# Ledger of designs, part 8: miniprotein binders against F-box protein At3g56470

Target 1, 367 residues: F-box protein At3g56470, of Arabidopsis thaliana (Mouse-ear cress) (q9lxz3)
Amino acid sequence: MVTRRRSKKKKKTKRKKQSSKEKEKYQTFINLPCDLLQLVISRLPLKDNIRASAVCKTWHEACVSLRVIHTSPWLIYFSKTDDSYELYDPSMQKNCNLHFPELSGFRVCYSKDGWLLMYNPNSYQLLFFNPFTRDCVPMPTLWMAYDQRMAFSCAPTSTSCLLFTVTSVTWNYITIKTYFANAKEWKTSVFKNRLQRNFNTFEQIVFSNGVFYCLTNTGCLALFDPSLNYWNVLPGRPPKRPGSNGCFMTEHQGEIFLIYMYRHMNPTVLKLDLTSFEWAERKTLGGLTIYASALSSESRAEQQKQSGIWNCLCLSVFHGFKRTCIYYKVDEESEVCFKWKKQNPYENIWIMPPLNLIDLPLFDHRI
Key: E = the ipSAE of ESMFold2; O = the ipSAE of OpenDDE; V2 = 0.75 times the mean of E and O plus 0.25 times the DockQ between their complexes.

## First folded at step 4 (miniprotein)

Design F1g (from F1a with E17R E21L A27L E28Y T37V E50D; at its last look DockQ between E and O 0.01; V2 from the best seeds 0.00; counts 0 for: pae E 23.2 > 1.5, pTM E .676 < .8, placed apart)
Fold by OpenDDE base, look of step 4:
Structure F1g (fold): chain B 367 residues (1-367), chain A 81 residues (1-81)
Amino acid sequence: as target 1 above (367 residues)
Amino acid sequence: SKVTIRVEVTGDPEELRKLFLEIWRLLYELGVEIYVVVDGNRLEIRVEADGDPEKVRELAERIKELAKELGLEVEIKVEEK
């Protein structure tokens, strides 16, 4: 008899949590008294918490304060047809559709520290956007090619925030543009082109230990140090097997990882030796989970070995109507054959949710 | 049956905010799914409720009353699927 009572309580708690989450969508637009605003936002699904954050500064602050501490990156999907965005929490397997009219005509460029760099190809506008807070930080305009990559060093709320892009590669010269958070204009730097003659484009950019690492589609790694205004091509070539159809580069605690994807073979994981600038193949991620997307990739050291989500490559997967992610285990025992298909780089990106996401207590309205 | 209430309200953004709170309180008690769009002086509210059309109609009427109390013009469409 005791076992049936525990099952009914768990079902009621799941239904209350699901029903609260649907109601939460609307709260985003009102000057609630701060207490009610908190009560409401606490209940908000992340979708609606994010919508709520756009209503006003008070709502923004309350929405940001009341989100749930997610250790895992979220996946944002950009609609092709409308200004709709879908955020997916892989930890909860929950999605939330958002509308950001302020991002109409914008495409994503990069993601770091809970911020998106967004670019409008028609107006040449650049802005930082926090999809969680709906904060917008406009940048000076810059024309970008469709395949041009741009990265930034840290959140734009930091005075140390630096934007970086390679704007031109000619036979003789590379033109780099940088923007510091307090600058009025882009700094242009021109360097001698030392890339191999088979250079096509930079596919991956990461910032680590004060420098930008830029990977070409041909596997050349270049380094830009903004402090020294120094540019160089590194000697090391990643062992790229034939038939690679994409790659992801990420940084974790000063370490740089490169993942080559294949259509008919398991991913290869490479780690950069920062002393030799050579790439070593790794059979494991050393307990890391890498949340990979074409423009930027996030990394986490998984503290909870109990989740089984360690040594994983997490990839966005679209199964017809549902956007999900797949965890591919990268360990010595991994026999899982993953078939990779290259996606549009601007369709999705990983983003870090803010840490100050508070689980507000479910007020038992049984009073 | 999924019953969808679409509420379109036009008015002052501050009064739309108040309306939306009251709607939200009401919807929070009822346990229904809610989709809000605010576009300037327009509040669109879509409520999706599983299974009880009567509860959804009661909700629609209550939203209409709340909008009226705030002097807001409200259009409410109830779709049963």
Scores: ipSAE 0.000, ipTM 0.184, lowest interface PAE 14.1, mean pLDDT 74
Fold by ESMFold2, look of step 4:
Structure F1g (fold): chain B 367 residues (1-367), chain A 81 residues (1-81)
Amino acid sequence: as target 1 above (367 residues)
Amino acid sequence: SKVTIRVEVTGDPEELRKLFLEIWRLLYELGVEIYVVVDGNRLEIRVEADGDPEKVRELAERIKELAKELGLEVEIKVEEK
């Protein structure tokens, strides 16, 4: 792995001992007008943007600047048939195909802070994977049911990182497993099951303000507070119209949002009132953009962008037998489908790339 | 009427875990209430299906087939109210 010193080595090779022929080539690149350089770089997918950023200091600054200004969460599509992964940037409508041999046999569980939590159902291995650095952080093994969800609170590089999952549900009890950074083993806690008798599946988990919020397929919202070691089912249910064909939950700066999708109606956005625990429908996002998937989501308070993706829901949906992205502006009740379509992938999840990518070994295969 | 099925399965813990996974998938699709206890080499499943005995019969037959495939011992009891 070559870190920040890689770029300094290129700067050192440009010192007075560089050949005159190579200095003339670098002067040509340096002399490109900034507007033309930005236009060229803006048309590159991420992989090529990173490669272009290694050309010289001027190109590096332009490439990084464009990443910061136009950065959005990316959607990762996981192949059903091989180890290939496709990153899709909806704001630029660009894709990149990647191969991560480190992830062979793994499926994605959750995404947060630029990290993926990955699980191998055959070996029961858990690991954090950063697709931008290709760093792996292994976790103690744990058996998980196929539809069991697992989430984490923050990047695994933080000493406060906490993993959370529900491992067993009985009529009377619910069993929760947690794992704290640098602990030797999983902690098991058993609580009274306060869910309705007809409930069976947790479908959405978000971490907000120190607690995990867990939504069931029947609309029950539960809370696990790890600092108090406390589990409870919150009152109230989100209003849900008949015919919903999808549900997403996200967090933004302490606020919890729930999105219901419908085949023949516009999606509805609900916000949880953290005082009353009642859900209120939102007819505007107030400048918030939500990127949602079944396993995790990203959100940001964005200003108007050239891409047109701001103040909207950006969702992964089916169009026929293919998956694509749409953005839906709640206040205008309008929808735009992206032209990019992916054949029904194994799984998809949103992830936020780091703002400075010069130090990342992404796209560098070891073969 | 209300039909309750009680399934008790014994055998290798790893095969019991496989059975538990498949049972969750089946029950999620069928939408019945379930109570599951895993205790080492034993798995106890209680399924309650109100007013739809067809779902209970389908579930019982599938659990029996899965248990046999995995080499597990299965005992099924059906109770009606």
Scores: ipSAE 0.000, ipTM 0.099, lowest interface PAE 23.2, mean pLDDT 70
ESMFold2 (binder alone), look of step 4: mean pLDDT 73; pTM 0.637

Design F1h (from F1a with D12S P13E F20Y E28L Y35W D39E R46E E48T; at its last look DockQ between E and O 0.05; V2 from the best seeds 0.00; counts 0 for: pae E 18.7 > 1.5, pTM E .685 < .8, placed apart)
Fold by OpenDDE base, look of step 4:
Structure F1h (fold): chain B 367 residues (1-367), chain A 81 residues (1-81)
Amino acid sequence: as target 1 above (367 residues)
Amino acid sequence: SKVTIRVEVTGSEEELEKLYEEIWRLALELGVEIWVTVEGNRLEIEVTAEGDPEKVRELAERIKELAKELGLEVEIKVEEK
């Protein structure tokens, strides 16, 4: 009885060799002179810059160096319909759709140092969220009104991180709540109300040089020093022209800027004099670009005159199908009439991207 | 052919904002490029579609329906160039 040994034919799975041509194109760019490498990388979309930074050490160093030079704030748009988020890079005019199910039911409160403060109005939960790393830092719960503003001093990764909000304003008293990093509970401070009797809301909050500056809708500026536990109303009133329908406040290197928006005239830029606490109108931003959003605004000193983006106010605008930004040049020669409409304050916010964008989970491999 | 639909809608700021959002959703769904300008209580929508006049007409009809559902008066002018 001859036992027929069935020979198991091992099917060799042909590994499709990824075409040598794509590898060759990348190899030819690896040997580019540093100047040409910088020129190529400066034209790469952030996605492609990040991918390029993984190619080799030289490309990594060039990609990181150019990111530092060209690091613009990004604009996050929050969907009204789903838990989707759209990140817009104004430098590359590119959008990235993100989904953060961990932020379901949350709204943005503030942005600083690459972190978002998020609030759930149903659960009263507060958390810091980094959209680039997906890091979440939960905070103690706090009830907030819809129009209540909250700010923080720096990234929650710092032990110096301080949350600040005004929880109530009565005829006689203002109640401030603060939360220090690693505190168990909110600190409540009550001060005599020195605001004008026509106080409605705080519209803008900025942290600068250890203090919170709070601007009311009536143009009253107040300061809170958390180190001294001191609250005061500043004497200076910003010159507000008739027809102003919104404002943005930002800090840059200890300097405070206030931008009034108008329906029928160009924005006005004011700078706070920290000695007199008076506001002076500025015809130029001195090479600064301000990325304005209703809850918080970012600022950048433009290093390169070649981008054409200096002395600009960058505004979030929904143009057509593209969520974009508009640059308004703040100079004496600007003949461009910019009409502004008030937007929902929670729809978008500027955020600073991290310098090291390489490890970002933003690239869902679903291409 | 460039079909421009100019939609003029008058309403409250809240109603115009809702209409604006729905028009955006529809325009995305149809793949039609639109320009929307809002001046006070008037929403002007300039729909420019290059290449597909049928989608532009469909968008115009859907905008009319949406505005009617919101109780808004809508004038739609279609210019074919």
Scores: ipSAE 0.000, ipTM 0.249, lowest interface PAE 13.7, mean pLDDT 75
Fold by ESMFold2, look of step 4:
Structure F1h (fold): chain B 367 residues (1-367), chain A 81 residues (1-81)
Amino acid sequence: as target 1 above (367 residues)
Amino acid sequence: SKVTIRVEVTGSEEELEKLYEEIWRLALELGVEIWVTVEGNRLEIEVTAEGDPEKVRELAERIKELAKELGLEVEIKVEEK
């Protein structure tokens, strides 16, 4: 089922303590506690937020601060039974259901720069999809295994867009396929396999500073540098992860974070040391909020300290058939013990919306 | 003052959906943030309030009343700091 969780309210919440006589003196303006005002305003569409900001200085400041939250990643859920998907905006706490016939039979592979990479396992069709504009960019077909991961470096509208996947791992060799936009076909490259034999699949892929970092299901990290056509297993030790049942990996400003999830313990947060390639445990996300999904994750730096949304892991949840998210604070003094259950990796993914949603043809003028 | 409550309720998914809708409505009305997890036949709620613990206690009492009216099993733990 779907649960909702909001950030902690700021310590400004106060009961109404004023006398009835004082209330009679201030009939001109409504005076709401700041935390309640933020809750009310967070539910407004953008145009109504703009209108509300003209009420008074307090409302103006609250409305403006919440507008910047509208640039948060959105969560997209894919229907298994039709050609629809559901978008959830955590800043507005609002779901939208959309129908696109071009999604029929497709599953998601990766999300970056506001684009999804989608794959049809029956036809082997591969395409980029922008759920906000409905633009599609077909790619050459490719057979992919059920749990095979594929990533891309940037939006398909860029001439530097590169797709990357590991197609096979044998005792002696690793086979990699890449595709530059506008190429006629996939490029196949074969490298010596330096993974240990029991490393069967890649669980996470991120692109950072021109290279792909690939994490195996046993915690081994490999690197592919497309400019050098170079592949190697990095020397760092796999992190300890007793009983982990899933992980998330993301990049922010060249830093790579890895989070192992458990059913019965708080998550383990790790940061990659780019010199030694060892993983260092962290007590915090360094001010980031990580919007985590199985195939790829999004990250954001702190917008404003007033929001209280910082150092958080944001995860998808269900309530009945409604899809929302929760925020799990990652801090030494965090009071929330999170029980996490592994989800179907193709069920949902985070995606960044375009900066100005109002002008997009897909949405009403109020969002 | 900070008050945290943890509520566990057992019931069918349909019964828990009805209870969840009312709990969410009450939390919004009271201005209290909640975290809700539903797994099969069990509903878990964590409520944390900063600065107004009376609202959190009111929510807890309303949840107890609703669960009794629906004939559902409920367990509530309250932690004050």
Scores: ipSAE 0.000, ipTM 0.148, lowest interface PAE 18.7, mean pLDDT 71
ESMFold2 (binder alone), look of step 4: mean pLDDT 72; pTM 0.697

Design F2b (from F2 with E15L E18M K22R T38V D40E D42K; at its last look DockQ between E and O 0.01; V2 from the best seeds 0.00; counts 0 for: pae E 16.4 > 1.5, pTM E .641 < .8, unsure alone 69.921 < 70, placed apart)
Fold by OpenDDE base, look of step 4:
Structure F2b (fold): chain B 367 residues (1-367), chain A 81 residues (1-81)
Amino acid sequence: as target 1 above (367 residues)
Amino acid sequence: SKYTITVRIEGLSPLQLMEFWRKLYELAKELGLEIYVVIEGKTVTIRVRAPDEETLRKFAEEVEKLAKEMGYKVTVEVEEK
């Protein structure tokens, strides 16, 4: 009878020693100087950053802080052949394939605040989609032309969320449709057309300080204030060099940037003067990185010069079967000659990942 | 036979729709059902494809229960195709 009691004691002591060694290994990392902790955490994949945030309060604070500072926008690629989506994290150079059967037949319209606006051209359906949470917010149907742009003001989780589109431009009139969160229907507003008498399509839309800025293919900038129900064409025209084959417009902290792309020349960066509504050419992005896509573009202030990713234009590029992005440095010292090829506007878009990726279905290996 | 259920949702806010959709999607996934959104005017129609009628009925009952728990008026229609 005495022999069975000794075996149970040895198993308990081995489990306590293994648990203590695992705790000791985590304790040695807990005592890292804040700078080294930040350096280690900055190198962690987001999944591992999330796991690291659960280790202790100091790691949580450092992980969250580094997420806020360094969460690069992600690039979503939309398959042309199947309902597959590819998420690309440029910070980790990692791809994740996702399947969203709920988005079958939908195309992207816009991205902001971690949400996609999706449109089905066959059913005229609109919905907000969060690819990280799979949250879906259906909107009232709206017919849209293939080249029609739509934007929204903020996440649909906000009661201040506003959808905006220009539905018609005629010789005499411009028709704007807006949809407020909790509205039962689209609001239609009709204004006198003050655009140039050429076929003007809106190519870029940004929301800044309560106002929608709409750039035409001809370089006319228009402003819509939904609070005032006011529409006007701004006087300023961006200095567009000959041979521009595309542009990107983005907002950062109330500032509006316009990037003209060229096939045989480096991008030009313009900043809007909000007092004169004139465009000034900029040789630098002032420490910003702009993640550019044809429908919407994201901007980030890079605080850490150590990443080398400051004053950059980040662009999706497709090399054979490998989807990636490139960073073009927009600096006075930039010797890099960049040649841009226009892509399908619906093929990819930048999206902001949520700060708290812990509970995201993206990491369930069962999908 | 592909059994389809149509869930019509009316008068929900975007947040309520999001919450209801999430729960409905989770439920459909647990039952191994294909779920997709169809929006018809002001009515949000969620269509679900079931492999059999029993699974579809079970889903319908759980949707009605969920809607009742959330205080939402939902119309559930079962179509045989």
Scores: ipSAE 0.008, ipTM 0.260, lowest interface PAE 9.4, mean pLDDT 77
Fold by ESMFold2, look of step 4:
Structure F2b (fold): chain B 367 residues (1-367), chain A 81 residues (1-81)
Amino acid sequence: as target 1 above (367 residues)
Amino acid sequence: SKYTITVRIEGLSPLQLMEFWRKLYELAKELGLEIYVVIEGKTVTIRVRAPDEETLRKFAEEVEKLAKEMGYKVTVEVEEK
């Protein structure tokens, strides 16, 4: 009786004292003036920002707000010989090496909304993979040629997710396959071939405002509207100077950008006029930064000239054996001699990280 | 049966063609038809799979009516293959 009460009192006192110690430390950080809190949080790398966001609601809101302003796409490098992967955050100049055994034998097809679409050419397996959560969403099998491109419209967690590919181009016909979330099988559609007669393969696919825009290696732009099962080849071609050795295409808030790369001259930037469907050369990216990779690209509107990352093309590069990136400023004052070499399209891709990583398996192994 | 409907459209921009096509798709769904469309210059070719000839004829009439309502100069010809 008396022994029970004394034991419970000591246990409650110890728990209260330990709780008070943690609360006192917690209140010290919470009670920082706003400007000092912002300064402390702004000095944290992304990993520590995510951990700090779990401290309390006030810190969470401050961390997320600063994260949104300073967060960039990450670059994923795929190993040629195993299932090791390197993530690079250019905003913090930090690498993270990861191991994804789920992806053994797969190559990347496309990246959008924080998800990768992955394909195994030996088993014909398709799956969506989120490298931040390790969520995996398998798709029905499909045979794909090595240079065949596939894209998707939005995250596979949405009931609106649609997969799109051009499976064959013959003299007379183009065959398109689509897969809509939870369908029983792939839908096949056949259209008359309206492309140039020779050497047509699709190099770039972007989805914007319900439509897939598909660029061929010869500069033809095709449009597929899945809601209408509508295919058309647009008449205009982007101006392409001699000696182009690659291109990137991306969408930003409904606008379509195309960048041609050259070995011995500056890249050219083109924008599609959505009223005339003609390409216009641009001297700048208008404050936009394009994070370019062969299969899909990411974009970010930069409003702070002080950061130095506005109006840029961000490209992957190797410094020694470290995988990093460079920023190429796109303006009329650019004097940099940039000798770009075409990369293996399956070697790397840009992806947008989620804002709240602290409760995810990459950063907390308690789950 | 497989039927080809040829629709000749004059002076449309690409955006106007998309608008016309979206209305055609809605009409086809309303009538329970499966259609595929090919655009060749100013000529729209519609390949249609219909459950019966009466439904196909009704679709062709509605396509012509829709084109006239939108102010496009359109001729519609039905061809069995």
Scores: ipSAE 0.000, ipTM 0.241, lowest interface PAE 16.4, mean pLDDT 72
ESMFold2 (binder alone), look of step 4: mean pLDDT 70; pTM 0.631

Design F2c (from F2 with L17I E18Q E26R K29E Y36W T38F; at its last look DockQ between E and O 0.33; V2 from the best seeds 0.00; counts 0 for: pae E 18.0 > 1.5, pTM E .696 < .8)
Fold by ESMFold2, look of step 4:
Structure F2c (fold): chain B 367 residues (1-367), chain A 81 residues (1-81)
Amino acid sequence: as target 1 above (367 residues)
Amino acid sequence: SKYTITVRIEGLSPEQIQEFWKKLYRLAEELGLEIWVFIDGDTVTIRVRAPDEETLRKFAEEVEKLAKEMGYKVTVEVEEK
């Protein structure tokens, strides 16, 4: 009898919590600002646009009016002066401004799979943020240096999500911290450095095929294999980069690309040879589209045109051209410029919107 | 302008190096400076982007004070570029 009473209380409490969370998710998505809803819906494949149109009359009317579906990335910019961020679709030249005070004081560390890893340097708070759903997933605090990079392997909704950072570099040692989803604490590992005698900072980190590739400011490439808890400096010569003012690194289907930017010259695109670990210059993207962000440690690649943008570098900033968004065609050494007039253009970040709104928590039948 | 601060610190252990790194970046954050720290043997090189020479001088003085407070034998040299 007593056991039955406890079982009823436990079961009732669990059902209440699930029901409340599910109802809160529906209220969150239904109450999205109209401009953001229209921007998100315009990026859905036709099949998903039709499914989204069944949610409510407001969604139906937005979906029907926006049946031209675009899957290209958006730009996001976080305001320095208030508690807002702006989403911008360059293909439609439309803006949406959103107020979100919970992110006051945060900056972006890394972007991947539609998620941003955010860090507050004053409180040492870390969290994942999805700017489309406004979901936040807090992570354990960690102190980070201003030039310290942190990356993650996949969306925080996956049980395999892993955070990775290099916390210190000495002559003989590299200290790495990792955090696996739902772990109790950060794991610290110390390895022999094996970098060149001039210890360097890491400019870029990408996750590909189960490992993190780390590029130094001198062009040396190292890897960390979390499955083996293994660190090594890869062979191969650093690429030459005289006069460059920065780089982006990205991964596409196991291939790794490096883009050097110059103030007064066209960008240089390199591809890593995974057999020799040498960098080879590319005079063509071969139909690939690369979206490069100045503020993140990752750039996303796309192989097919979806909004008139195909076979090009999409740069959120083109330093030295005094323009904030440039689509550069490597094959033709030509550029198409958009006037994105946000202040501090180095803080514009490419991010993919959800490709299917029906897969968002609002449509999850199991919750 | 860009400046290089060279701090010579003798006999640091890996744990002491990590503590010094943390305090250096905290100090730079408090002064609104961008720094890059490189350690080669017992030499710590700090590259600094400071708005003016006065702010750099304050940072250099605080770095020396920090190293002495942590009990390190320290010599600090500033090189202007």
Scores: ipSAE 0.000, ipTM 0.163, lowest interface PAE 18.0, mean pLDDT 68
Fold by OpenDDE base, look of step 4:
Structure F2c (fold): chain B 367 residues (1-367), chain A 81 residues (1-81)
Amino acid sequence: as target 1 above (367 residues)
Amino acid sequence: SKYTITVRIEGLSPEQIQEFWKKLYRLAEELGLEIWVFIDGDTVTIRVRAPDEETLRKFAEEVEKLAKEMGYKVTVEVEEK
């Protein structure tokens, strides 16, 4: 009888020592320096990143932070003939066809933080739409021009979400409309027009550090600060070569990039100096990948040297019936002349997928 | 060739401009035109990019008709680029 009791005690003590050594091993990983934690998490596939986020608060914050950095934007294509939408993941090279009958007659205006701003030109309805959750957030109606650009500051789930558009440009005045989250109506602000006398349309809008930057077709950059209710035209003009057929403007960590596209010449990359408000030509994207679309463009700092996707401009390309993207490397050595064809601005847009794609019905492995 | 039409409409109130714009943009969408609207005082200038001269002419005629129906004076300038 005595020998069986000693064996059970030794098994309990070995299980307690194994559970304490496992807890000690887990505790030693919890105390990794932030840089090492980021380095470990940056190497985790999304599935393992999600699992790692459940380990502790510090790992959760680091995993969420790094997911945002490593998630590739998705490309949405809007059908011309029906209320069908095609989502394309460039990372997995997967397409998903979706139908959103709730968006019948709507066109895209802008994309940011996983949300689309949608506009119905017949009803003048504006709404935010999340194509991953199908969440709709209606906004007050606003009539918009076909070429009128509209932007927003962040996801409509934030109380700091601000809609911005220029509704009128006169010789003397610029009329700006803004809509804050929980406002009842559009705020109208009128400023003296300081744009050049040439017919200026706003082609690109980005929000950075509390400010809307608006680029005209002539290359004038204007700034609107909603907090100060201030509008100004910046002195800096981007060096635009003749024959540009489009441009893309994006923000990355407070830095503003402008890419001019050409039909017969490689893209030119410009970076705004925020001190001088001058544009400097850049030979490279500085390690960024820019997912470019005519209404809005996304940027990612790809630190993963292993993907080969760095210093790239990612563009929607139609190859017959297959909707894909291409990665154009923007470096000094790119002898390949990229011939850009301008697309309809409303045909496609980049969107950020949510961090928890696994829980979305779209990714249920049953389709 | 890309045709641009500049339409000047004089004597518009801000409210009338908005109504005119709604009708103008609908007309531009129906014709598949890209338009840019500028206001200069009481003058609305519409720059239109048409694919061809016939579509430009048709748009100019419909804008002139729309402006006459609203009681506005219209000047149409066509530029070839």
Scores: ipSAE 0.000, ipTM 0.182, lowest interface PAE 14.6, mean pLDDT 76
ESMFold2 (binder alone), look of step 4: mean pLDDT 71; pTM 0.639

